# Ledger of designs, part 5: VH-VL binders against GTPase-activating protein and VPS9 domain-containing protein 1 (GAPVD1)

Target 1, 239 residues: GTPase-activating protein and VPS9 domain-containing protein 1 (GAPVD1), of Bos taurus (Bovine) (a5d794r147to385)
Amino acid sequence: SYLLQVLRYLIEFELKESDNPRRLLRRGTCAFSILFKLFSEGLFSAKLFLTATLHEPIMQLLVEDEDHLETDPNKLIERFSPAQQEKLFGEKGSDRFRQKVQEMVDSNEAKLVALVNKFIGYLKQNTYCFPHSLRWIVSQMYKTLSCVDRLEVGEVRAMCTDLLLACFICPAVVNPEQYGIISDAPINEVARFNLMQVGRLLQQLAMTGSEEGDPRTKSSLGKFDKSCVAAFLDVVIGG

## First folded at step 23 (VH-VL)

Design u2 (from g3 with heavy chain Y101F)
Fold by ESMFold2, look of step 23:
Structure u2 (fold): chain C 239 residues (1-239), chain A 121 residues (1-121), chain B 107 residues (1-107)
Amino acid sequence: as target 1 above (239 residues)
Amino acid sequence: EVQLVQSGAEVKKPGSSVKVSCKASGYTFTSYYMHWVRQAPGQGLEWIGEINPSGGETKYNQKFKDRATLTVDKSTSTAYMELSSLRSEDTAVYYCAREGFSWRSYGMDVWGQGTLVTVSS
Amino acid sequence: DIQMTQSPSSVSASVGDRVTITCKASQSIRSWVAWYQQKPGKSPKLLIYKASKLESGVPSRFSDSGSGTDFTLTISSLQPEDFATYFCQQYNSYPYTFGGGTKVEIK
C-alpha cells in the first residue's frame, strides 16, 4: 500500500540519516515511529496477532492478582509509612532492615521473571500468525540499514527487535484495553503497574547485545528466555 | 468471611484488671498485625498498642505504661488485651483491628464489634 | 506524639449537600492519613487510606485531599446512609493517633 511505501521511505531518509538510529527509534517520536504505530493500530491482522499472543498471559496476570512487583528497594520501601517500615523491616539502618527489604525485592523479582518468561513463551507460540505487511516493513528496515557501513549487523538486528517489542508489542501489553485485547476484565492500578514492569523488561531485552545497556541490567537479563526473542525475530525477518 | 469476634461486656471495680479476647477467622492470623483501640463514651478513638501474631512483638502507647499487655494464642487465632490497675476513666468500648500491608488489605480494614468495659466503684 | 486536630466537631446537613471535614497534623505526616466512618453502636469502617485511595466498596462521592499537615475529607453529595461520625487517623509515626471526630447529622 502507499502507507507501506512511506514507511520504507522514512527508513531511508529518517532512520538511515540519523547519527543514532536505534535511539531515535526507541524514543518513539520520529515520523517513522508515529506512522508505524498508526499503521499497525489500523491493521486487523495485527489485532488478531496481539490478541492471540497477549490475551492469555494478561488474563493470568489479572487472576494471580499480585501486589506491586517493585524491584527497586528504595521505591519498594516508599510504599509504606515510617511506622510500617519499622514493623515490616525492623530498625532503619540495621542488618535486619536490609535483609528484609532484600527478601521482598528477591520475591518480587522471581515473580516478575516468571511472568515475563510467560509473555515471551506466548510470543514464541504465536510467531506463525505475525502480519505479513509488518513482517515486510521489518525486513525492509533490516535490508536498508544493513547497507550502512557504520552499523553492525547486531545493531540492525537489535533495531528490528526494538520495532517489534517497543513500538508494537509493548504498547499493547501496557494498554491492552485500548487495543481491544482485554474487554471482559477491569485493569486496576496495580495490574497496570505490573504490566508496565513487563513492558519495561521486554524493552530491556531489546537492548541485549547493545553497548548502551546497564551492566547490572545485563547481568539480570540472563534469567529471561532470550532465545525465544531471537527465534521470533528470525521468523519475522525471513528466517 | 473475614471477621474479628470479641468477648462480652465487662463490669469491673477500680484497681482490678480486665482481659478482652478477639477471635480472628477467615484469614491467615499470623499475616496481619493486631491493634487495640478504645473509645470512651461520647469520645474519640485512642490507640492502645499493636502485636505481631507471628512473633509476639508488641508496641504500646506510652499512656498505658506497664498497664496494658497484648498477647496472642496462635493455636486458636485469638488476640488478647489485658489492662490492669483499672480506673473509672478506663470505662470505654475496646476494639481489636487488624492491619494489613497488601494492596488488597491495607491499613486497619477489619474491626471487632467492640467490648464495653465499665469501671465503677 | 502527633496531634490530629479535626474540625468541625459537628455539622448539620441535608441530603445532597457537599460536606467537608478537615484534619490538621501537628507535624508533617506526608500522605499517611486514613479516614473512618462510624455509626452509633458500630465499629469504625475504613473509607480512605494514603490520601486518595478508596477502600473497596466505598462510594466515589467520598474523596480526600491534602498533604503535609492539612487534610480534607469531602462528601460531594450527602446520602442518607452517610449520617455518621468521621475520624481521621495518622499512621506515619507511633503512637497512631486519631482526630476528635466530626458528627454529620440531619438538619
Scores: ipSAE 0.713, ipTM 0.915, lowest interface PAE 0.6, mean pLDDT 87
Fold by ESMFold2, fold request of step 25:
Structure u2 (fold): chain C 239 residues (1-239), chain A 121 residues (1-121), chain B 107 residues (1-107)
Amino acid sequence: as target 1 above (239 residues)
Amino acid sequence: EVQLVQSGAEVKKPGSSVKVSCKASGYTFTSYYMHWVRQAPGQGLEWIGEINPSGGETKYNQKFKDRATLTVDKSTSTAYMELSSLRSEDTAVYYCAREGFSWRSYGMDVWGQGTLVTVSS
Amino acid sequence: DIQMTQSPSSVSASVGDRVTITCKASQSIRSWVAWYQQKPGKSPKLLIYKASKLESGVPSRFSDSGSGTDFTLTISSLQPEDFATYFCQQYNSYPYTFGGGTKVEIK
């Protein structure tokens, strides 16, 4: 279609020519990003893939109706008054307080891990349904940018991952009603927060081998099915 | 349906004690703190104290520290408030109320129907 | 102890009126205030907690504002079922303390 050829052109003449093509892609304001969004949103096979892949795990998240799955201990305690913090956690600043807060963080993290693993499982189950035209664009991005000496192969793979997850899958995880995936259930602010946590972790899992070593990022990712996300990406990028 | 059902009205003499019960149903009893609050006729609300049903930890308004005793029976999902050395100023409606910490059930969201305790000298 | 000073003690109003009730804390409680409605012969009912978070099933005509020491409950358009006594309560520090109450009564 015209849009596929324009998208391939923009890979060659907008992204390839950029000083930092990955940053340009992730900002979402360049011509490629805008047209990719429009193309994917108008593609019926993309809607089918996103619905088949995401509807059930999003509905399970909504039915479970968990509180904020906050993993930052400082943010977690902000919803509690000083009196409530004292009764729940003990004396502020004590080792007991830190241990009790960490126990609540660990509980939230376990629930978040279970949720994210459900999403990973559905991605794996539906790999064969991934839209062929989107796979073609990912292939063109990989081929075109691999010819650029200033881009290492890990960076090119990271850009393909950004296209698949940050520009296509994760927006639908965070805003499923906009993509027609959810129409029969409201998404309240807490559910949205938890969907954003899922989207964040999916992106981080996809990039564990290409990101700068951050001990916090590394430790939070050790509990997920990393091989399943990587396998999904390998099939889509390789096809 | 979440409910807190309290024991019936009591008439007491000065110097005696009263024990008010609060039976919880429709929720996990040990996941919520239980508070006791009183209201003298035509007056405002006064916090007596709280108890954690999970471990039995209590906290009291210092005004009542030597006279109020809060307990729970986990097997019957029932909280108790005992007030000793009763005075005519203790005439009030006594309420139990649960305190939650989730976004769906936060704060003192469910109250018992109240127990009138009359101390007649 | 944190004293909660509530005013007015009563207000006469008609259906459809906008009613405001204030509470002043004797020291800062940030946003750790709750508001309750109590109808004659009944238990208090939680309306709002943590500055403007409505309890489930509470009509949107109820709102609050303020932080620090000064807090306001607003009923934007009184309904017949809103004639009751209203209490503020701080849960920042032990002991939990309540305002003296405001009786909203029909003219």
Scores: ipSAE 0.720, ipTM 0.922, lowest interface PAE 0.6, mean pLDDT 87
Fold by OpenDDE, fold request of step 25:
Parts: structure tokens; C-alpha cells; sequence
Structure u2 (fold): chain C 239 residues (1-239), chain A 121 residues (1-121), chain B 107 residues (1-107)
């Protein structure tokens, strides 16, 4: 494929030549990232993989019909009217208020962690049908960047994982309709929010504790085995 | 079927008290707030207060704070509103209405049929 | 207390007409508004909660808009069963307060 050749070229001349390829990739606007995403979206085998992998966990999320799994205390509070806040949390500024808010945050985090673990599970079990072309290009990325002295192998792995999640998996999680994963059930605003939360947390996990990312989900990272997403990459590229 | 069934119409003298009941069925009584709202003849709706049947916590409209008492009997899934020192202006249809604790059940989504309380000398 | 000023008090319309009802809060309530329908001799029925979400079983012809102090309930195509009185309600602050109501009558 000519597209694969271009992607490989971009690994050599854009990513490898970058002073900070991790930052470059995180921007999501470099030629490699853009082309990778476009390539994956046009790949039938990718569609099959995503459908096989994400249909069930997304359907389960929809069926569970949870409230907004908001983990930012300030944003959580803002989801309620002042009167509702008073009822649910007590007097604003009180210790009880803070405690009650934190309890709800903790509950939401627990639910979100459970969801994300479910998604990770499905990713792992379905990697056998991971698109060969994507497997190849990610492997090329790993091999090429692993030869760069200034980059640690763990960092390179994180970059590969981050690419897969950011440019391939998470977009499908957040917008399954566009990828044909969910077509027979409407996704309401609440469910959409929760899917986005799942996507964000997955992305953060891929970054292996990076200070970057959505602050709302940072507190949840400690609840995961940091190697859980790394294992996915191992299956994809063969370790 | 989810429903709220209220007690029958009341005719009271000024200065007396009235206690209206609201029996809930078809849902978990303690999982919803119970609101009380009244409507004078040909007028709008006026919020009296709410009660959490689970813990018994109440919020009152200041207008009724000294005269209204909201209670619940969890064993019978019944909410009560007592209004004392009745005045002619208290003549109205009184409604109970439930409101859920979750996003999917917010708002007063189920109402009783209403109880007419007439205060007349 | 937050006052909810509802307008008009009454409106005459025909089946198929677009009907709009306005509710203005005395202070900002963000989006903490609900709408109810009440038919004669019946209890109020919840139509919309939080200015955008229809309750289960409520026809799609009902919609609301607004934020802050100005809110609007819209019936895109009035049906025979829609002739009733409609109320807005704020749940931003205690005490909860309702608009004065808008009676939608047959023209």
C-alpha cells in the first residue's frame, strides 16, 4: 500500500527527526497522526475489529443508563442547582458538603474504573483480529523510534499505545455511530458524556502517568494497573 | 402502575388543622422526594415543601414554615401534610408529587389526584 | 424568592399551530426550569425537565429553550389533546416557584 509507505516515511522524517516526538504526537496535528487516523477510518478490517471489540461494552454502558460519571468535584457540583446541592450535599462550605461531594466523586470514579476495565478487557481479547496493516505500521513506529538513543523503550511503547488509543480506539468509543458500531440505539447526552469519560481515561492510561491529560480523570489512574494498557500493545506488536 | 392516591376532600373551619395523606404505590417509596403543592381555585401552583422519606429531612416554603408539617410513614408508603391555623386563603387543591434522586427521575413526574381543602366559617 | 413571570396568560390557537410560551425569572436560574401541563380537573403533568429533556411519553412536538432568565416552551404543531394550561417552574433555589400559567385554548 502506498499509504503505508507514506506513513513509514513520516515515521522516519517527522517523528524520528522530532526533538520531542511524544509531544508532537500528543498534539494530534502532525502529518503522521492525521494520516494514521484517516487510514484507519478507511480500513474495513479496522471497522470489523472496532465493532467486534466495542459493541458489547458500549451496549452495556447504554443499558446501564448511569448518570453523568463526573469525577471533577467542581463540575459535579455544577450539575446540580443550588437547591439540589443543599439537599444532596448540605450547607455549602461545610465539611459535610465536601464529604458528600467526595463520596459522589468516589462513586463515579469507581463506576468509571469498572467501565474502563471492561473496555480494556474487550480490547485484549479481540486483538487477534487487529488489522494487520495497523499492526505493521505501529510495529514500524516502535522499531524505528526504539533506535533513537534519546528515547527510552518505555517512552516509545507509551507513544505507540497513545497513538492507538488517541487515533484509533478512543474516537470509536466516543463516537461509535460514525464507525458503525452502534446504529440501532440512540445515545443520549448522558451516555455520550460517560463514553467520553471512558475515552479520556483510556487515553490517560496510555500515557503511563503523564502529567498531561484531563484533570478530571487523573485521580482515577491510581486505581489501575499501569501495565494494563501496555499489555494491549504487547499483543498488537508482539512484544 | 406507579400512582399517588390522596385522601378525600376536607371542609374545615378557620383556625383548625387539616392533615392530607398521600399513599404511594408501584415504586420504591424511599427513593423519591415527596413534594406538596397547592393550587387555589383558578390560580397557579404554590410549593409548600418537600420531604425525603428515607431520612425524614424536610424543606419548607418560608410562607408555611410555622404552619405546615410534612411527615411520612414508610411502613405504609404514605406521606402526610398537616396544615394548622387554617385560613380562608388556604382553600385550595393540595397535591403530592414525587421527585426522584437520579437524573432519570428528576422533576415532579407523578402527582396525586389532589385533595380539595375548603376553609369556611 | 424567585418570581417566574409567565406570558401570555392565555393564547387562542388552532390545531397545527405553533405555540410559544415564555417564562421569565426574576434572577438567573441558569437552566433549572421545568414545564408542566395541566388539564381541567386534573393534576399537573411533567413535560420537560432541565430546559431540554422531554419526559418519557411526551411527544416530540414539545420543546423548550432558554438559559439565565428567559425560557420558552414551544409546541411545534398543536394537537387536540394539547389544549391545557401550562406552567413553568424553577428549582434553582428554595422555595420552588411556578409561573402563573398559560392557558392554551381552541381558537
Amino acid sequence: as target 1 above (239 residues)
Amino acid sequence: EVQLVQSGAEVKKPGSSVKVSCKASGYTFTSYYMHWVRQAPGQGLEWIGEINPSGGETKYNQKFKDRATLTVDKSTSTAYMELSSLRSEDTAVYYCAREGFSWRSYGMDVWGQGTLVTVSS
Amino acid sequence: DIQMTQSPSSVSASVGDRVTITCKASQSIRSWVAWYQQKPGKSPKLLIYKASKLESGVPSRFSDSGSGTDFTLTISSLQPEDFATYFCQQYNSYPYTFGGGTKVEIK
Scores: ipSAE 0.807, ipTM 0.945, lowest interface PAE 0.5, mean pLDDT 93
Fold by OpenDDE, fold request of step 25:
Structure u2 (fold): chain C 239 residues (1-239), chain A 121 residues (1-121), chain B 107 residues (1-107)
Amino acid sequence: as target 1 above (239 residues)
Amino acid sequence: EVQLVQSGAEVKKPGSSVKVSCKASGYTFTSYYMHWVRQAPGQGLEWIGEINPSGGETKYNQKFKDRATLTVDKSTSTAYMELSSLRSEDTAVYYCAREGFSWRSYGMDVWGQGTLVTVSS
Amino acid sequence: DIQMTQSPSSVSASVGDRVTITCKASQSIRSWVAWYQQKPGKSPKLLIYKASKLESGVPSRFSDSGSGTDFTLTISSLQPEDFATYFCQQYNSYPYTFGGGTKVEIK
């Protein structure tokens, strides 16, 4: 494929030559990231993989019919009316109020962790049918960047994982309709929010150890097996 | 079917008390707030108070705080509203109404049929 | 207490007409407003909650708009079964309060 050749070229001349390829990729605006995303979206085998992998966990999320799984205490409070806040949390400014809010945050966090683990499970389960062309290009990225002396192998792995999640998996999690994963059931605002939360947490797991993560989710990240997302990459490119 | 069935009409003397019942069926009684709202003849709606059947926590309109008592019997899924020191101005149809805790169940989505309480000498 | 001022108190309309009812809160209630329909001798029926959220089974001709203090209920094309009294309600703060009601009558 000519497009694969271009992607490989960009690995050599854009990513490898970058002073900070991690930052470059995180911006999502470099030529490699853009073309990778476009390539993945146009790949039929990718569509099949995403559908097979994400249909069930998304459907389960929809059926569970959870409220907004908000983990930011301030945002959580704002989702309730003053009357509701009083009922749920008690008197504003009290220790009880803070405690009750935190309990709800913790509960939401636990639910999100469970959801994300489910998604990761399905990803690992279906990695055997991961698109060959995407497997190849990610492998090329790993091999090429691993030869760069200034980059640690762990950092390169994180970059590869982050690429897969940010440019391939998470977009489909957040917008499954666009990818034809969900066509028979509408996704309401709350479900969409929760899918976005799942996507965000997945993305952050790829960047474990990074200082650029959302501080609000650091607590949640500690509840995961640190190797959970890494294992996915291992199956994709080999351990 | 989700429904709220209230007790029958009452005729009371001034100074007496009335206790209206509201029996819930078709849903988990303790998973919804129960509100009480009244409507005087030809008038608008007035909120009396609410109760959480799960824990028994109540909120009252200050106007009724000293006269209204909300209670529940979880074993029979029945809510009660007692109003004491009745006045002629308390003549109204009294409603119980359910409100949920979730984003899908805000607002009073299920109402009882209403109980007419007439206060007259 | 938050006062809900509803207008008009009554409106005469014909089948097919667009009907608009307004409700003004004395202070901001964000979007914590609900609308109810009540027919003579019947209990109120929930139409819309949290601004723009239609209750299950409510026809699409019913809609609301607004945030903060000003809210509007709209019936795009009035049907025979829509002749009733409508109420707004705030559930932002205790005590919950209702508008004075708007009676939609046949012209």
Scores: ipSAE 0.784, ipTM 0.939, lowest interface PAE 0.4, mean pLDDT 93

Design u2 (from g3 with heavy chain Y101F)
Fold by ESMFold2, fold request of step 25:
Structure u2 (fold): chain C 239 residues (1-239), chain A 121 residues (1-121), chain B 107 residues (1-107)
Amino acid sequence: as target 1 above (239 residues)
Amino acid sequence: EVQLVQSGAEVKKPGSSVKVSCKASGYTFTSYYMHWVRQAPGQGLEWIGEINPSGGETKYNQKFKDRATLTVDKSTSTAYMELSSLRSEDTAVYYCAREGFSWRSYGMDVWGQGTLVTVSS
Amino acid sequence: DIQMTQSPSSVSASVGDRVTITCKASQSIRSWVAWYQQKPGKSPKLLIYKASKLESGVPSRFSDSGSGTDFTLTISSLQPEDFATYFCQQYNSYPYTFGGGTKVEIK
């Protein structure tokens, strides 16, 4: 399609020529980002892939009907009045208060990690039906930008992950109705909040992936299955 | 089906005590605070106190501090409110109400049917 | 103790009318107010909490507004089942306290 040719042109003449192409891509206002989103939104195979990949984990999230999976301790306590905070957590500022709030954060985090790992698992299960034209565009971006001396291979790989997650997967996770993934069930405000938490963590995985070459102590593999994200990217870029 | 079922009406003499029960069903008893609220005939609502069924921790309205005692029996999912040194002014309907903290069940969302306590010579 | 001053004490209204009930706290309670409906001979029923969150199954004709000390419950188009007494309640600080009530009566 003419959009594929324009996208290839923009990789060469917008991204490659930028002083900081990753920052340009992440801002989401450059011509490449805008056209990539428009192209993918109009692509039949993209809709099929997103539905096959996201429908089930989103439905599971709706059926579980969890409360707000808030992991910021300060935001978590905002839903409770001062009297409620005192009886649930104890005296404000005390070690007991901090520990009790952290226990609630840890419980929410465990549920959220399990949920995000479900989304990653469905991505892995459906990797081989990833749209060919999107694979081609991402492969072109990887190949073209890997030739740029000032870009490390890990950074180019992180840019491809940024594109796939921020411009393709995560918008569909947060707004599945818009992408035709969910049409038979309403998404209430709490479910939307939790889907946004999933989208945020998926994008955070893209950010941490850029640290793969760091020789410093890797204290712990993150709380997420990063190997599945890496494997997904390998299939999209290399295959 | 979430229910709070209270004991039947009581007629008491001044100076005596009353113990009202509130049996919970259809939910995890220890996950909700239990409150007691009274309403004199034709009048407004007055908070007596609360109990955490999990640990037995209580908080009382100062008005009732020395006369009210809140307890629970976890094995029967039952909360109790005992009011001593009864006066004619204590004639009221006494309600139990649970307090929740989740999206689907927040605040004092379920109330018992009420127990009329009449204090008369 | 935080005093909750509710007005009016009663209102006579017809089906379809808009009814407005106010509640004023003696000090700031931010948004930590709840509203209850009580029909004769029955226990209170929670309608709204956190100064705008409708309880499940409560019709959208019920709404509230306000923060700090001044709160308003509005019934946009009164229905026959809405004739009842309404209470506000603060849960910001102990002891929890209720307004004096507003009886909504058929005209």
Scores: ipSAE 0.742, ipTM 0.925, lowest interface PAE 0.5, mean pLDDT 87
Fold by OpenDDE, look of step 23:
Structure u2 (fold): chain C 239 residues (1-239), chain A 121 residues (1-121), chain B 107 residues (1-107)
Amino acid sequence: as target 1 above (239 residues)
Amino acid sequence: EVQLVQSGAEVKKPGSSVKVSCKASGYTFTSYYMHWVRQAPGQGLEWIGEINPSGGETKYNQKFKDRATLTVDKSTSTAYMELSSLRSEDTAVYYCAREGFSWRSYGMDVWGQGTLVTVSS
Amino acid sequence: DIQMTQSPSSVSASVGDRVTITCKASQSIRSWVAWYQQKPGKSPKLLIYKASKLESGVPSRFSDSGSGTDFTLTISSLQPEDFATYFCQQYNSYPYTFGGGTKVEIK
């Protein structure tokens, strides 16, 4: 309760007073963001929500036992030895090489998109048990910032969604062990990488229209229904 | 059980050819490259070449390029290595070994029992 | 061709000893190296690949370190079943090449 009051205070005196609250929040180092994250991590209801929501999709990711879902062509190539590259892609520098690399990139993107859609599905499915305190503070943020003339409503919504994903959901996706979501299965390097990719893509969905997105994931954004993230936020702040 | 079973020992004269077989079982034959490696008595390992059973693509050690021929029969999940113009120096145990493509299947993880090829006049 | 120079050619050790085998590549192969164990009259057995990953079923006393041109296989505590010949292999570039082998013998 005391922390919620402080958070509300920070909305009024830090975010609202900022010349660029979007940038401020994206840095993740402002007092509001830091405290929001700490508050979320210490909230038992949040832990329950995250466990209920993310356990299954994460487990599915672990069970699928995929290779690194790398979407950067250059990094993808580097994951293979020169001999392996020749096997998989053909002669280096050839059109075939470039084509084959792109095909693998496209395949990995498709897999990531499918994964992210699963995560989004579970988020929507379990929104009914979204923590009330977090719902409240996000609603306060939305209401407060929506009254600021220089900010568009769409921008405010994006900021709210970005906050939820960056400071609450994505950290749990990337480090489920820390949140007690996964305790009975080790997460190897490949799985960790893929979880990070999922996290990044989720975050990118919240940054619609932002020029600060990762170019690798930006290309994948067109494969998503843009309304999916909006729907999640609507349920969170509409309640 | 995943295993590679090779044909029996061969005794050949110089100038002749030998064809060694390697039958795969317990796994999808076309999902792994098949390598051939030989080992002369008391010596180290020497890579001969590899074949992709799926498409038949081959890569040879230049040393054997003109004498070695790798083939596969997908219907029987069998790989073959033929070596022509045999010399005494070709006397060795010849191994087939599979190698995967995935992040967890690097290296030659399954080997045949080996086939001794003796070249003598 | 990439030459793999393995040393020593042989080593005498006792059970419980720490054994170190070195492999030097003539050029950088990053981490694309594998290690094999071969017992007399038997086929090579894969121990480690990609310079750090143990093959399934391989005891934890086996470890690999190194990158670029210098690689090391370490047996932390030699067991009776570990007396064998060990080979390094690069699969960075064609042709694949092996080290000359290191025979680990009982002292």
Scores: ipSAE 0.769, ipTM 0.932, lowest interface PAE 0.5, mean pLDDT 92

